# Miniprotein binders against q9bqp7: the designs that were tried, part 174

Target 1, 240 residues: q9bqp7
Amino acid sequence: VPQNWFPIFNPERSDKPNASDPSVPLKIPLQRNVIPSVTRVLQQTMTKQQVFLLERWKQRMILELGEDGFKEYTSNVFLQGKRFHEALESILSPQETLKERDENLLKSGYIESVQHILKDVSGVRALESAVQHETLNYIGLLDCVAEYQGKLCVIDWKTSEKPKPFIQSTFDNPLQVVAYMGAMNHDTNYSFQVQCGLIVVAYKDGSPAHPHFMDAELCSQYWTKWLLRLEEYTEKKKNQ
Below, E stands for the ipSAE of ESMFold2; O stands for the ipSAE of OpenDDE; V2 stands for 0.75 times the mean of E and O plus 0.25 times the DockQ between their complexes.

## First folded at step 14 (miniprotein)

Design we48
Fold by ESMFold2-Fast, scan of step 14:
Structure we48 (fold): chain B 240 residues (1-240), chain A 103 residues (1-103)
Amino acid sequence: as target 1 above (240 residues)
Amino acid sequence: SERIKRLEELAKEILRLVEELRKITDDPYVLYALDMAELLAEFALDAAKRGDLEEAEQLLKWAIEYLEWAVEEVKKLGVSPEIIERLERVLEEAKRTLEELRK
């Protein structure tokens, strides 16, 4: 249990659209400063056991691919993820057209993989947008806020060549989503309330993406775990 | 001991290099590598303070490997050759220091 609990949801906000909500999705730029990002907090609070498991996975991959092959593999994974996010932002933005999408990404299958999920996505309110929790002092860059099957969600898009290609990507994804959610709900740049999360795992071969929906109760449970990780990070910083 | 102090200083040098590299790039892959190097160096510092020299040496070796990836990737981002050469020189010195301490 966290020592300094803070609510994930803002009792003064509604999840229903209102007249002041923008007609164009928000895209607040991420400003670099001394305030830690969600991803930095999570990476800096990995357990020693998790770090050793990750290093074991890395050594196994190097054995299979060679050192240069592993570097190429990991850099390619990040590149494919970046291109996938860029394509999704283009697809979901009302100002973009089909002709402006990354043709190479379409050939890779990731966009094909998410088609059935995209059919259920509407009411996009934010894309590649910065969030900051003023009280808890952390920042983040979320992928998307939109309605999924009628519920407003923080949506996080993930790429995968197989069901679980990385040990690291499996564990902290729900914490990342709720961290963004809590920040957005208390960020003055936004006026709406998000209570649900969605993690979408897209596959390179075009097989149907797996949606992992998180309701308000589950988000609250992961929020408590995120608060513990944030307290661990803050304590490390104070004791230096 | 002298060896403990040298391991602690090497860990601190790696942490300083991580901070310097963070200032010159926003690339997610580089930032990932830097975050891993930082975490490993922090664990190495704690291991050295506890007198676990073998664990500290192993963690520092892994931290340096992530720094190598970061520097290699930064070369592709158009950072000046002068800065790259300085970073490579510092990194190579860190590698030599670790090999001397492992003896």
Scores: ipSAE 0.285, ipTM 0.681, lowest interface PAE 3.0, mean pLDDT 83

Design we49
Fold by ESMFold2-Fast, scan of step 14:
Order: structure tokens, then C-alpha cells, then sequence
Structure we49 (fold): chain B 240 residues (1-240), chain A 103 residues (1-103)
């Protein structure tokens, strides 16, 4: 249990659109800051056991691919993730700039993988947008806020190869989503409330993406775990 | 012991290099590598303070590996040769120090 609990949802906000809401998705730029990001908090609070498992996986991959092959593999994972996010932003944005810029960006297996999910996405409120929790002092860059099957969600797009390699803590994906949610719900740059999350795992071979929906109760459960990780990070840095 | 102090100083040196590299790039892949180097160096510092020398040495070896990869990636991003040469020199010194301590 967190020592300094804070609610994920803001009772002063509604998830329903009102007349004053922007008609175009918000895209607030992330400014360099001394305040820690969600991803930094999660990575810096990995357990020693998780790190050793990651190192064992790395050693196995190096045996198969060679050192240079492994480096190329990991850099390509990041590059493909970046391109996937850029393509999704282009697809979901009312602006046509990115679609006009790079047509090949829209032709990946990952984009084919998410087509059935995208059919259920509407009412986009934010894309690649910065969030800050002013009380808890953390920041993040969320992928998307939109309605999925009628529910307003923080949506996080993930890429995976089949079979999925363990290159980061995949357990932390729900924590990442609720951290963004809690920050946005208390960020003065936003006027609405999100109570649901969605993690979409897209596959390189174009196999249908797996949606992992998180209702308000599940988000509340993961929020408590996020608060514990945030406290652990804060204590670690104070003692360093 | 003297060996514990030297391992602690090496871990702190790695942490200083991580912070220096963070100031010269916003590349997500480089930042990932730096975050791993930082985490491993912090675990190494904790292990050294507990007197777990073998654990500290292994964690420092992995931390240096991530830091070396980070420098290689930063070099590809067009950072000045002078900065790269200095970083490579400090890393080689850190690697030599660890090899001497592991003996």
C-alpha cells in the first residue's frame, strides 16, 4: 500500500464531450524537464530479478545473432516502433501532412495488424500528447486518447514479433497506461476524464493485433501499483 | 576495504557518464541504453556497499556494456568527434579499472 495515496480519477471532470472541447486532437509537446517520465520511473524501479532475466535473454539472443546482429535487432525494434507510432498518428489525425509525406510508412505489417482495431476507434481527443501530474510530479507522452467501442480510453500502441521477445518489462504496460491516465485527469491542459485503458499489441507479420481492454476497476488496481513504483523511485533518488 | 571503495567509485563514475550522455541526446534508443546502464550501476553500488564483490563486478560489466553501446549510437547521430573521443577514452579507462579489480 502507498504511503501517500492520490486518486486516479478527478471528480470535477466528465468523460463526456462538451461544447468547449477542441474539435481537433490535442498535441501538447513534451518539454525537457527535470521531472521524471513514466518510462524512466518504471525502468529505474525494475527489480534485480527482472534485470537478471533480461540479461539472460540478451545473452541467448547474442548467441543466436552475434553481438552486431543483436545490436541491429534491438535498434530495429525501436525504429519500427517509432515508425508504427508515426503511421498511427497520421491515420488518426484529421491532418493529411504525414500521409502525404511517406506512403511507405502506412504499408507495414504492423499497420495491417491493427486495421480491425482502428475500425472501432473514434472521437480522437489527443495524439502524441504530453501529460504532467502536477501534484505527484511526473510527466509522460501518451500515444492516443480516443473512444474504443464507445469508451474513452488512453490507448497505448505496442509492436511485437512472433514469438514475442522479452526486451523490456511487458508487465509494466498497464502501469504506463494508468500513469498517463492519472496525469491527464489532473493536468490543467486537459478538461475531460478518462477511466479506461487499452493496450494494443500489433504483430510484424500482420497477424490480427490483440486488444487488452482495462475497465475503471482494473485501472484503479494498476494505479495503486504505479503509485508504489513512483514512491520507490522518489525514495531511491532522495537517498542517492 | 580498498576494493569495495574502488568498486563504489567506478559505479559512481559510470553514473556520471550516463548523466553526461543524457545531456547530449534525446534519442529514445540511446536513452533506453543509458537507463539500463544507470540501473545496473546503481545495483552495483548497492552490491559493493553490502560487500557482494562478485555481484558488483558482474553488474558493472553489464553497465559498461550498455554505456559502450550508447556511445556507439550517439556517434551515429553526428555528435562532435571531440566529445566522442573523450567519452571513448573514459570508457576504456573504466573498462580497464574493472578488469584490474576482477583479478
Amino acid sequence: as target 1 above (240 residues)
Amino acid sequence: SERIKRLEELAKEILRLVEELRKITDDPYVLYLLDMAELLAEFALDAAKRGDLEDAEQLLKWAIEYLEWAVEEVKKLGVSPEIIERLERVLEEAKRTLEELRK
Scores: ipSAE 0.612, ipTM 0.835, lowest interface PAE 1.6, mean pLDDT 85

Design we5 (at its last look DockQ between E and O 0.68; V2 from the best seeds 0.75)
Fold by ESMFold2-Fast, scan of step 14:
Structure we5 (fold): chain B 240 residues (1-240), chain A 103 residues (1-103)
Amino acid sequence: as target 1 above (240 residues)
Amino acid sequence: SERIKRLEELAKEILRLVEELRKITDDPYVLQLLDMAELLAEFALDAAKRGDLEEAEQLLKWAIEYLEWAVEEVKKLGVSPEIIERLERVLEEAKRTLEELRK
């Protein structure tokens, strides 16, 4: 159990729309500062075992592609992810003109992969929006908050070259989702509560994306693990 | 031992270089490379303190590789040639120090 436990859900908030909620999706810019981001906390609390496994994978890839080939591969994977997120933000944004949309962004295999998921997404409330947990002192940039099959979710879009059919295969992704959820639920820039998460893993070849839905109970379980990672990060940095 | 102290000093130097690079770029890809270099250098510092010299040396080698990679990426972003040259010099010194300690 975490030494500094704090609830993920805010009892003063509802998942129902409030009159104070804006009519368009929120997009609060992320301001870089000394407060750690969710992704930084998770990366900096990787285990030594995980790091050695990652380095072994890197060495194997370098043997096959060469140093420059590996760097190009990694850069391309990063760029593909960025463009996928840009395309999804465009699709889910209320602006719908041919001149304002980049047709090339919409022709990616990753976009084809998520089409069946997008049909079940509605009521978008936030896109590429910053969250901050004032009490626990962390920040993040979430991809999307919208209703998936009628339930308000923090939605995280992932690209993958290999299938991930089970949520356990996404490792830290559930922690990232609940960290954003807990921050948003306690962030004064937002007035609603999110209790569910969704991780969508899209494939480069256009194969149907795998949705990993997280109900309130599962989110609470991952929240406890996130608090432990945050505590580990804080303790580690205090000792420097 | 003297070797342990020098490995600790090198790890701390790498951590200082990571922070210096963070001040000159906001590029998300470069920041990911710097995060890896930081984590590896921290594990190296811990390994050195435990007296595990072989693990410390391996982790420092990987940390330096990520820093070199980060500098290559920053160079593509139009950062001052003077800053790049200085960073490349410091990294070459770090590599020589590590090679000397591995001997």
Scores: ipSAE 0.736, ipTM 0.886, lowest interface PAE 1.0, mean pLDDT 86
Fold by ESMFold2, look of step 15:
Structure we5 (fold): chain B 240 residues (1-240), chain A 103 residues (1-103)
Amino acid sequence: as target 1 above (240 residues)
Amino acid sequence: SERIKRLEELAKEILRLVEELRKITDDPYVLQLLDMAELLAEFALDAAKRGDLEEAEQLLKWAIEYLEWAVEEVKKLGVSPEIIERLERVLEEAKRTLEELRK
């Protein structure tokens, strides 16, 4: 039970996109900001148990790959995730021509993995766009806002393989989505509201990605958990 | 009590170094390493305050390892050799302090 509850949805906003909204997806720039990001809040509120489990896993990987091998592996996994997001932004952006500036960007197992999901995505309203919750004092950079099977969603793209020294629990993925949603719904840079979420987990081998749809009720349930994490972060940093 | 004070001082030095590194780079990979070092140092500070000295020492060891990794990555970004040398010197002093306390 959070002490500073705040609603995820804005009753003053429509959940139906306005036809007069820009046809080009929004890309609000992320500005230097003292207030915490969603991902920082989630990372900084990891438990000691989670951290000890990560360190045990790291030691096993170092035993198998060596120190330098582990660091190289971790760096490569991070780069693949970065390239995956860059490729998706490029694919979903309205472009007349696309020169092959980096053919590896568009040719990866992760991109093949999401093809069947992309067929169900339309009406892209935002890509790699900053959100800010002025009242609750947090920011984020969401991946995508678009319709999935006719429902407007905050969509978060995940690679199934992530660098584990920085990995959040997979149970945090829904918290990240609802935190972006709550911020967007109360951010004056956006004229509309989003009530659904989608997490898409892509696979390096090109296997079909797994979509995890979150309706408004499920989003509300996870929103409460997000507020608890944000409260924990805020209290922790007050004592510094 | 002197050992607790020394561990708390070391944790705070690590936190200061994290902030220094944040001022010289915005590289997302480095920032994630720094976030881990910060969390570990904060856990270590709490452990030292509780008198859990073995835990505090282990957490500080891990925090220093993340900082060393971060400096290695910053070096690849082409940051000034003068800055790198100073960072490495501060880290080596932190490691020496922790090694003296683990005896």
Scores: ipSAE 0.778, ipTM 0.902, lowest interface PAE 0.8, mean pLDDT 86
Fold by OpenDDE base, look of step 15:
Structure we5 (fold): chain B 240 residues (1-240), chain A 103 residues (1-103)
Amino acid sequence: as target 1 above (240 residues)
Amino acid sequence: SERIKRLEELAKEILRLVEELRKITDDPYVLQLLDMAELLAEFALDAAKRGDLEEAEQLLKWAIEYLEWAVEEVKKLGVSPEIIERLERVLEEAKRTLEELRK
C-alpha cells in the first residue's frame, strides 16, 4: 500500500462533461522545473533486471549494427515517434490551425495504422499539454485528451515495430497514462476530469493499431502501482 | 576496501556529470540518455556498497557509454565548446579511472 495515498479522481470535479466542447484544445506549455516528469520517475524506478535486459539488447544491436549504426537506429526511432506525434497533433487540431499541414508528415505507416482509431476519436480537449500534480510533485506532457467511443480519455500514442496486442506488452505505458490522468484531474489549469485511459500502439507497416482501453477500475489499479513507483523515486532521491 | 571506495567515488562522479549535463540541455532525447546513465551509476554505487565489484564495474562502463552518447548529442545542439571540452575531459578521466579499477 502506498504510504502517500492520493486519489486518481478528484471528487470536487463533476464527471459530467460540461457540454461546452472547448472550440480549441488546450496546449499548456511544459515548464522546466526541478519537478520530476512522469517519464523520469518511471525510468529511474526500473528494476536492475530490466536494465540488464535493455543493456544486453543494446549490446546485441551494437554487434549487429555497429556503434554508429545503433546510434542512428535509436535516433531514427526517436525521430519517427516525434514525427508521428506531430502528425497526430496536426490531424486532431482544429482546421483553422491546420494551415501548414506538412503533407509529408501524414504519409507514414503509423498514421495509416491509427486511421481506424481516429474515426472513434472526437471532442479533443487537450493536445501536447502539460499537467502538474502539485501535491504529489510530478509533471508530465500528455499527448491527447479526447473522447474515444464516447468516453473521455487520456490518450497516449505509441509507435512500435512489433505487435503489442496486450496491455501488458506496453510495459510502463499504463502507469504513464494514469499518472497523466491523476495530474490532470488535480491540475487547476483543467476544468474537467478524465476517468479512462487509452493506449494506442501504432505500427510502422500500417497494420491496424491496437487500442488498449483502460476503464476507471483498471486506471485505479494502475494508479496504485504508479504511486508506489513515485514513492520509490522519492525515497531514492532523498537518500542521494 | 580501497577498490570499493574508488568505485563508489567514480559512481558519484558520474552522477555529478549527469547533473551538470542536465543543467545545459532540455533535449528530451539527451535527458533520456542521462536518465539511463544516472540509473546505471546508482545501481553501480549500490553494487559497490554490497561488495559486488564486477557488477559495479559493468554498470559504470554502461553509464559512461550513455554519458559519452549524451555529450555527443549535446555537442550537436550547439552547446558552448568550452563546456563540452570540460565535460569530455572529466569523462575521459572517469574512463581511465574505471580501466584502472578493472585491472
Scores: ipSAE 0.770, ipTM 0.903, lowest interface PAE 0.6, mean pLDDT 91
ESMFold2 (binder alone), look of step 15: mean pLDDT 85; pTM 0.861

Design we50
Fold by ESMFold2-Fast, scan of step 14:
Structure we50 (fold): chain B 240 residues (1-240), chain A 103 residues (1-103)
Amino acid sequence: as target 1 above (240 residues)
Amino acid sequence: SERIKRLEELAKEILRLVEELQKITDDPYVLYLLDMAELLAEFALDAAKRGDLEEAEQLLKWAIEYLEWAVEEVKKLGVSPEIIERLERVLEEAKRTLEELRK
């Protein structure tokens, strides 16, 4: 159990739509500062075992691609992820300006991969929006808050290549989602409650994306684990 | 130990660079490279404190690789020359620290 426990859900908030909800999805800009991001906390609290596994994978890739080839490959993975997120923001935005974005960004294998998931997504409330947990002192930039199959979710879009050479921790993905959820539920820029999460893994070859739904109980379980990672990060950094 | 002190100062300087660059850029790849360099340097320090100099050397070598890649990527961002110079100084200190561990 975490020493500095704080609830993930806010009893003052509801996940039900009401007449005062904004018609346009929220997009709070991320303010760059020294407060740690969710991704930084997770990265800095990786175990030695995880790091050695990642380094072994890196060394195998370098043997195959060369050092420059590996650097280009890795950089491209981050670039494709960014483009995928930009395309999804454009697709899900009701705003006229975003609908006029480059149509080529909307036609990729990753976008084809998520089409069946998008059919179940509605009631978008936030897109590429900053969250800050004022009490726990962390920030994040969440991808999307929308209803998935009728349930309000923090939705996180992930890319994956086939074959999958990049090592990604599926255990950290749920922590990222609940960290955003807990921050949003207590961030004064937002008025609604989110109790569910959704991780969508999209594939470069266009094969159907895999949705990983997280109900309120599962989110609560991962929230406890996120609080432990946050405490580990805070303790580690205060000793430097 | 002088070696441990050098590793402590190196880890602190990398942390300061990450915090400074976090305020300047949101490029996920650059931040990833710097975060990895910081984590590996901290693991190298931990290994050295346990007397495992072989593991400390390996971890620091990996940290240096991430720092080298971070320097190249940061140069593409159009950040101030002062930031690039500081990154290059930290990289040089990391290489000197590695040579000291090899002795």
Scores: ipSAE 0.707, ipTM 0.884, lowest interface PAE 1.2, mean pLDDT 85

Design we51
Fold by ESMFold2-Fast, scan of step 14:
Structure we51 (fold): chain B 240 residues (1-240), chain A 103 residues (1-103)
Amino acid sequence: as target 1 above (240 residues)
Amino acid sequence: SERIKRLEELAKEILRLVEELRKITDDPYVEYLLDMAELLAEFALDAAKRGDLEEAEQLLKWAIEYLEWAVEEVKKLGVSPEIIERLERVLEEAKRTLEELRK
């Protein structure tokens, strides 16, 4: 157990809709300052073993694509991910902006990949919305909060060219999801409780996306691991 | 040892350069490259302090590569030529320092 342990769930909140809940999804802008983001904490606490494995993969890719080809490949992966998230936000928003909607964004292989998941998504509460844990001092920008098969979830959309059928293939993604969940549950800008997570891995070729559902118990287990990573990051910054 | 001190100094210089670049842009791809360079330089500093010169040199080489890519991406974002030329000069100096230390 971490030295500065804190609960992921807020016992004063309910996951049921109430009369004060907005009819449109929340979209609170992210305000950057010295407070670390979830992604920065996870990136900066990557193990040496993970970094060396990443470097081995990079060298293999460079042998195949050339250095410039690899740079183009990686920048394109970031661009495709950004466009995928923009398309999903557009699809899940209750109102469409004709001037800003691109037909091509809605017809990508990644969007085809998630169609069967989207059929089970309803009751959208937040989209591309900032969260801050006031006590633990971290921030994040979550993708989506909505009901998946009747359960209110923090939903994280991922793109992948390689199939990821098991939750272990998304090792740090569960930590990201529970970090957002814990922050939202303790953020005064939100009034509801989220106890479940969903990681959706979409594929470029349109193959069916893999949903990785996380119930409350699993979220609690990953929350402890997130607290350890946050402690690790905080300790590192104190020594710099 | 002199070599250990020079590797530590180089790692710290790379970390300073990362922070300077972070102030220029918030582009997600550049941020990713800078995050990698920072992490690698921190591991290199730790390796140097432990006396593992071979690991420190390898990690610094990789950190510099990520910084080179970050500068190339920043250049595409329309940052002033004056700033880019200074960054490229500092980075080439760091690269040359590492090559001298690897001898």
Scores: ipSAE 0.635, ipTM 0.842, lowest interface PAE 1.4, mean pLDDT 85

Design we52
Fold by ESMFold2-Fast, scan of step 14:
Structure we52 (fold): chain B 240 residues (1-240), chain A 103 residues (1-103)
Amino acid sequence: as target 1 above (240 residues)
Amino acid sequence: SERIKRLEELAKEILRLVDELRKITDDPYVLYLLDMAELLADFALDAAKRGDLEEAEQLLKWAIEYLEWAVEEVKKLGVSPEIIERLERVLEEAKRTLEELRK
């Protein structure tokens, strides 16, 4: 697939802020339909090797925790992730959206873990917002678009439990970020261009989160890999 | 091979059950379990067509496990007992079919 036909950056968009851009962060609702999401494309194009490694990890965990214990552990990972994202949205949103119940959401090891990252985040442009690449036909729900250390980034918040981090999403995190970036840069609901990515891995025990910054060149490299995954997904669905 | 055809039919039945469950809920955890079941069933279908029966059987077993967990989770979400009972019955039939084919 020629990368030049589907560039990650939109040549028709300015890389400088537009004075007409909204001052309130955008939150476009995600409408689920037949168009595949970024996470679905990535999950459905996992390699057989990745699936067997995941199943081996699952069996090892079941031996340790029991079947019910493993189910509780896995559902809790999703619950903690949801709460972490809700807390971050509350923190980064205008204060008028903050609710009293959010006080408990703000008290977690994960939130403590990201404090040093948050102090370098400003100029929030989008939160929990839907993106769609009209020509490539995929959708996504990105976590955040904001300036990190002065650079506009698609920011993806991840949770990890030391010493047993959840394996599945680690390898595909950069692909997820650039997929959202490419979609946003070509989505008519947005007027700005993003050229950088940031993956923030927060830890349950409150240990300092690890930021993985991706500059424009690195984003372009991962974009090529994302296009290959999207092509594989499309071919797979064509044959079903 | 008759066994290959039966494994393919079972994989397709699992894919149909995934589609039915997706209409019941938007819960992210349940959707994750369903996506795993779909991926495993797709690999099982491919393995069966290639004649890799042992791999197809193992993948189908894992796919059914994810479907069982998905059904347990939708029960917690207050879905109709009649719908759950029907899904559980179809799932038990799928499990019995796999047990027969593994022999």
Scores: ipSAE 0.594, ipTM 0.831, lowest interface PAE 1.6, mean pLDDT 84

Design we53
Fold by ESMFold2-Fast, scan of step 14:
Structure we53 (fold): chain B 240 residues (1-240), chain A 103 residues (1-103)
Amino acid sequence: as target 1 above (240 residues)
Amino acid sequence: SERIKRLEELAKEILRLVEELRKITDDPYVLYLLDMAELLAEFALDAAKRGDLEEAEQLLKWAIEFLEWAVEEVKKLGVSPEIIERLERVLEEAKRTLEELRK
């Protein structure tokens, strides 16, 4: 149990739209400061075992691709992820932004992979938007907040390249989602409550994406694990 | 021991270089490389404090590899030549220090 427990949900808020909610999805810019991001906390609290497994994976990949090939592979994974997120933001934004989109971004295998999920997404409230937990002092940039099959979710879009998966913080995806959720629920820039999460894993070959839905109870369970990671990060920072 | 002290000093130097590089880039790939270098250097510092010289040296080697890749990527971002030259000098000094300690 974390020493500084704090609730994930805000009793003052509802998941229903209200009159103060904007008609256009929110996009609060991320202000860089000394407050740690969700990604930084998770990366800096990886276990020693996870790090050694990543090094083993790196060595195997370098044997197959060469060092330059491995660097190109890893940088390309990040580039394709960025492009995928840009395409999704464009698709889910108001129609008036269509004229400014690069249509080639919309035709990737990853976008084909996610089409059946997008059909179940509506009521978008936030896209590529910054969140800050005022009490726990962390920040993040979430991908999307929208209704998935009628339930308001923090949605996190992931890319996967079978059979060569990029292994980095894969096990931490649920923690990212609940960290964003808890921050949003207590961030004064937002007025609504999110209780559910959705991790969507899209595939490069266009095969159907896998949706991993997280109900309120599962979110609460991962929230406790996130609080432990945040506590570990804070303690490590004090020692350095 | 002096060897342990020198490994701790090297790990701290690497951590300082990571902090400096983090201030001059927002590229996601470079930030990933820096996060890995930082974590590895922190584990190396802990290993040195425990007296595990072999583990500390291995972890520092890996931290320097990620830093080297990060510096290569930063060179592509249009950062001033003066900053790049300084970063390269510090990185080369770290590499020389590690090789001296391994010998």
Scores: ipSAE 0.269, ipTM 0.669, lowest interface PAE 3.4, mean pLDDT 83

Design we54
Fold by ESMFold2-Fast, scan of step 14:
Order: sequence, then structure tokens, then C-alpha cells
Structure we54 (fold): chain B 240 residues (1-240), chain A 103 residues (1-103)
Amino acid sequence: as target 1 above (240 residues)
Amino acid sequence: SERIKRLEELAKEILRLVEELRKITDDPYVLYLLDMAELMAEFALDAAKRGDLEEAEQLLKWAIEYLEWAVEEVKKLGVSPEIIERLERVLEEAKRTLEELRK
């Protein structure tokens, strides 16, 4: 699928602040339907080689941790990710007060890890909000749209127990970010234009999070790769 | 040829079970397990169609493992006992079918 037919940026939209922009962040609920999600497309277009490599890794981990230990490890990774996202939504929401469970979420090592990134985040426009690309027919739930160091970004929060200092170590994460960006830029529920992305990798031990900034050119490059994955998914479903 | 047909049938049964489980839960971990089971079953179906029985059997074994873990997680989410019992029966039947086909 040529990028020229399905551009990531919408020429009819502005990236500049507008007086009509909502004063509270948008949170459009995700509607479950037959339209595939970004995560489903990416998961379903893994290569057979990647799947076998993943299974070999899994078997090695099971040898070290036991089957129950591995299941606990993997489920805990997802649980910590969910709690981290809930805490960030609470921190970035214009709430009056934050008590009880929300306060407990704020004390994790992952939250300590992102403190220096949060200092540079302002002008939050969307949190945990559904996006749909009306022409390409895919949906997603993005984490955050806000200004990072003065630039409007789709921000994706990731947790990791290992350092990820390079963008190439987060191969599918850039695709996820640009997929959300392209969807939002063509979703009638939103009026603004996003041209930049930010992947923030937070660490369990509280070590400083690594921000991976994606400018408009890089987003365009990853958009082309996302379109190829989406085409592969569509072709796979058509042929099965 | 009969083994190929039965492996294809098993892969399709697993794919149906995955879709049924997706309707029961929104849990991210369970959805991840279901996505992996689906991917494995689809590769297994392709392998069976090519006549690669060994690869198809291995992929189906992994798909069933992910489904087992998904059902265990769904039990923790307060799904009705009747639904859980049915899912467990279908899953056990799939496991027995695979064991028979693996010799």
C-alpha cells in the first residue's frame, strides 16, 4: 500500500493550538467490533521465524523458572503495565485530589523512573482514548497525546525490566505509535494534527526512563512499514 | 491424507475456541495468550495444508498450551462455572485429538 494514497498526516488539520480545543483531555471509549486493533494486526503479522524464536525463549525461561514461575512472570509483566498506565492517567488527568488506590499506584519504581520525563509533558489533549482510521479500517487505544518539550506527540508508555536505550530495540513500538497517529489524524472525533511520537521506556528499579522521540520524518518512515503490516494482515485474512 | 484432514479440523476448532474466549474477556494478558494461540493455529493450518505434519503438530501443541493458560486466567475473572466447564471439555478433547494424531 503506497504512502501517497494513505498519508499519515492530514493536510486539512493544524498542529497549532486552537482556542476551540477541549479544556479537559479527551477519553473516547474503545468500542469492541469486527474492525482489527493495532495490537492485533502487529501480533498476527509476526513471522513464523519470530514465533519459533519466541517459543525457544519461552522454553529456556520455563527451564529456569518452572512453568508456574514463567506464567507468574508473564502475567506480572502485564499487570505492572496496566497499573503503570492507570497511574500515569491519574497523574496527567486534571483531578482535584488523588487518594487510596491511586496514591498506592503513584509509589511504584516505574513512576519514579518517569519523573524526569513528566516534567517536560504539558498540554494533555487525550488520555486512554480510542482512535479509528476511517479509511483503512483499524482501531486502537492510545495512551496519551500531549506536548513533550513543546511538540505535540502521541506518547506510548512502556515498562521494562531491562534497559532499552535504542529505538531499534523497540521495533513494533514505533509502528504502534504511528498507527495511532495516522488513525487520530483521520478520526472525526479529533480536530488536531499530531506529527511526532514519543516512546517512554520506564524501569522497574526506578532507573531513569529512556525517551525515544520520533520526529515527523521518522514517523513517515515507520508509517510506510505499518501500512505493509496492515496489508499483510488483510491479505492473510482474505486467504484463510 | 486422513491425518492432514484431522489436523486441519483441529486447527479450525482451536481458532473457533479462540474467538469464543475473546467474547468473554477484555483482560490484556488473556487477549495476548489468545492472539498467540490464534497465530500458532493459523501457522499449523498452513503447515497441514502443505503436508508438513510434524510442524503442524508442534504448532498445535503450542496453540493448545496458550489456550490452557488463557482458560486458567479466565477462571479467575468470575466467568460462570458452566461456561468454564464447557471450555475445559472442548480443550481436553482438543488435547486428546492431538495426542492421537501425534501417534
Scores: ipSAE 0.601, ipTM 0.831, lowest interface PAE 1.6, mean pLDDT 84

Design we6
Fold by ESMFold2-Fast, scan of step 14:
Structure we6 (fold): chain B 240 residues (1-240), chain A 103 residues (1-103)
Amino acid sequence: as target 1 above (240 residues)
Amino acid sequence: SERIKRLEELAKEILRLVEELRKITDDPYVLELLDMAELLAEFALDAAKRGDLEEAEQLLKWAIEYLEWAVEEVKKLGVSPEIIERLERVLEEAKRTLEELRK
């Protein structure tokens, strides 16, 4: 149990569209400042065991690829992830934005992988948009807020090939999603309530992406774990 | 005692270098490398304070490797050669210090 508990959901907000909501998806720029990001909090509170496992993986890859080959591999994986997110933002944005990008870049295996998920996505409200929890003092940049199969979700797009060794463990992905959710629900730049999450893992070879849906109860469970990680980070920073 | 103090000083130097590098770049990839170097150096400092010299030395070695990687990536971003040369010299000194402490 965290010492300073705070609710994930905001009782003053509705998950239904409001007339005051913008007609186009929000894209609030993330400004770097002293306030920690969700990804920094999660990375800086990794366990020693997780770090040693990451280093074991790194050494195995270096044996296979060579040191330079491993660095090139990791850089390329990072770049592919960035391009995947850019393509998704373009696809889910107004048609004008899609036309501004090279359509051939949108035909990657990762984009093919998510096609069946995208068919169930509608009512996009935010894309690549900054969130800040004003009370808990953390920030983040969420990928997407949209309806998935009729439910408003914070959607996080993941590639199956992640740039280890900096990657957080896969069980931290739900914490990232609920951290963004809690921030958005209490951020004055937004007026709606999100209660569900969706993690989509896309594959480079175009095989169907795996959706991991999180209902409100599951989000509440992961929220408590996120609050513990945030508390660990805050205490660690005070002692530095 | 002496060896512990030297490991703590090395860990603190690595943390200082991480902050210096953060001031010269906002590249997300480099920042992730720096975050890992910071975490490793903090674990190393804690290990040194507990007297776990073997773990501290291993963690410091990994932290230095991430810093070297970060410097290599920063070179590709067009940062001043003068700054890069200074960072590389400091990292080489850190590597030598660690090698001496490992004996």
Scores: ipSAE 0.682, ipTM 0.864, lowest interface PAE 1.2, mean pLDDT 85

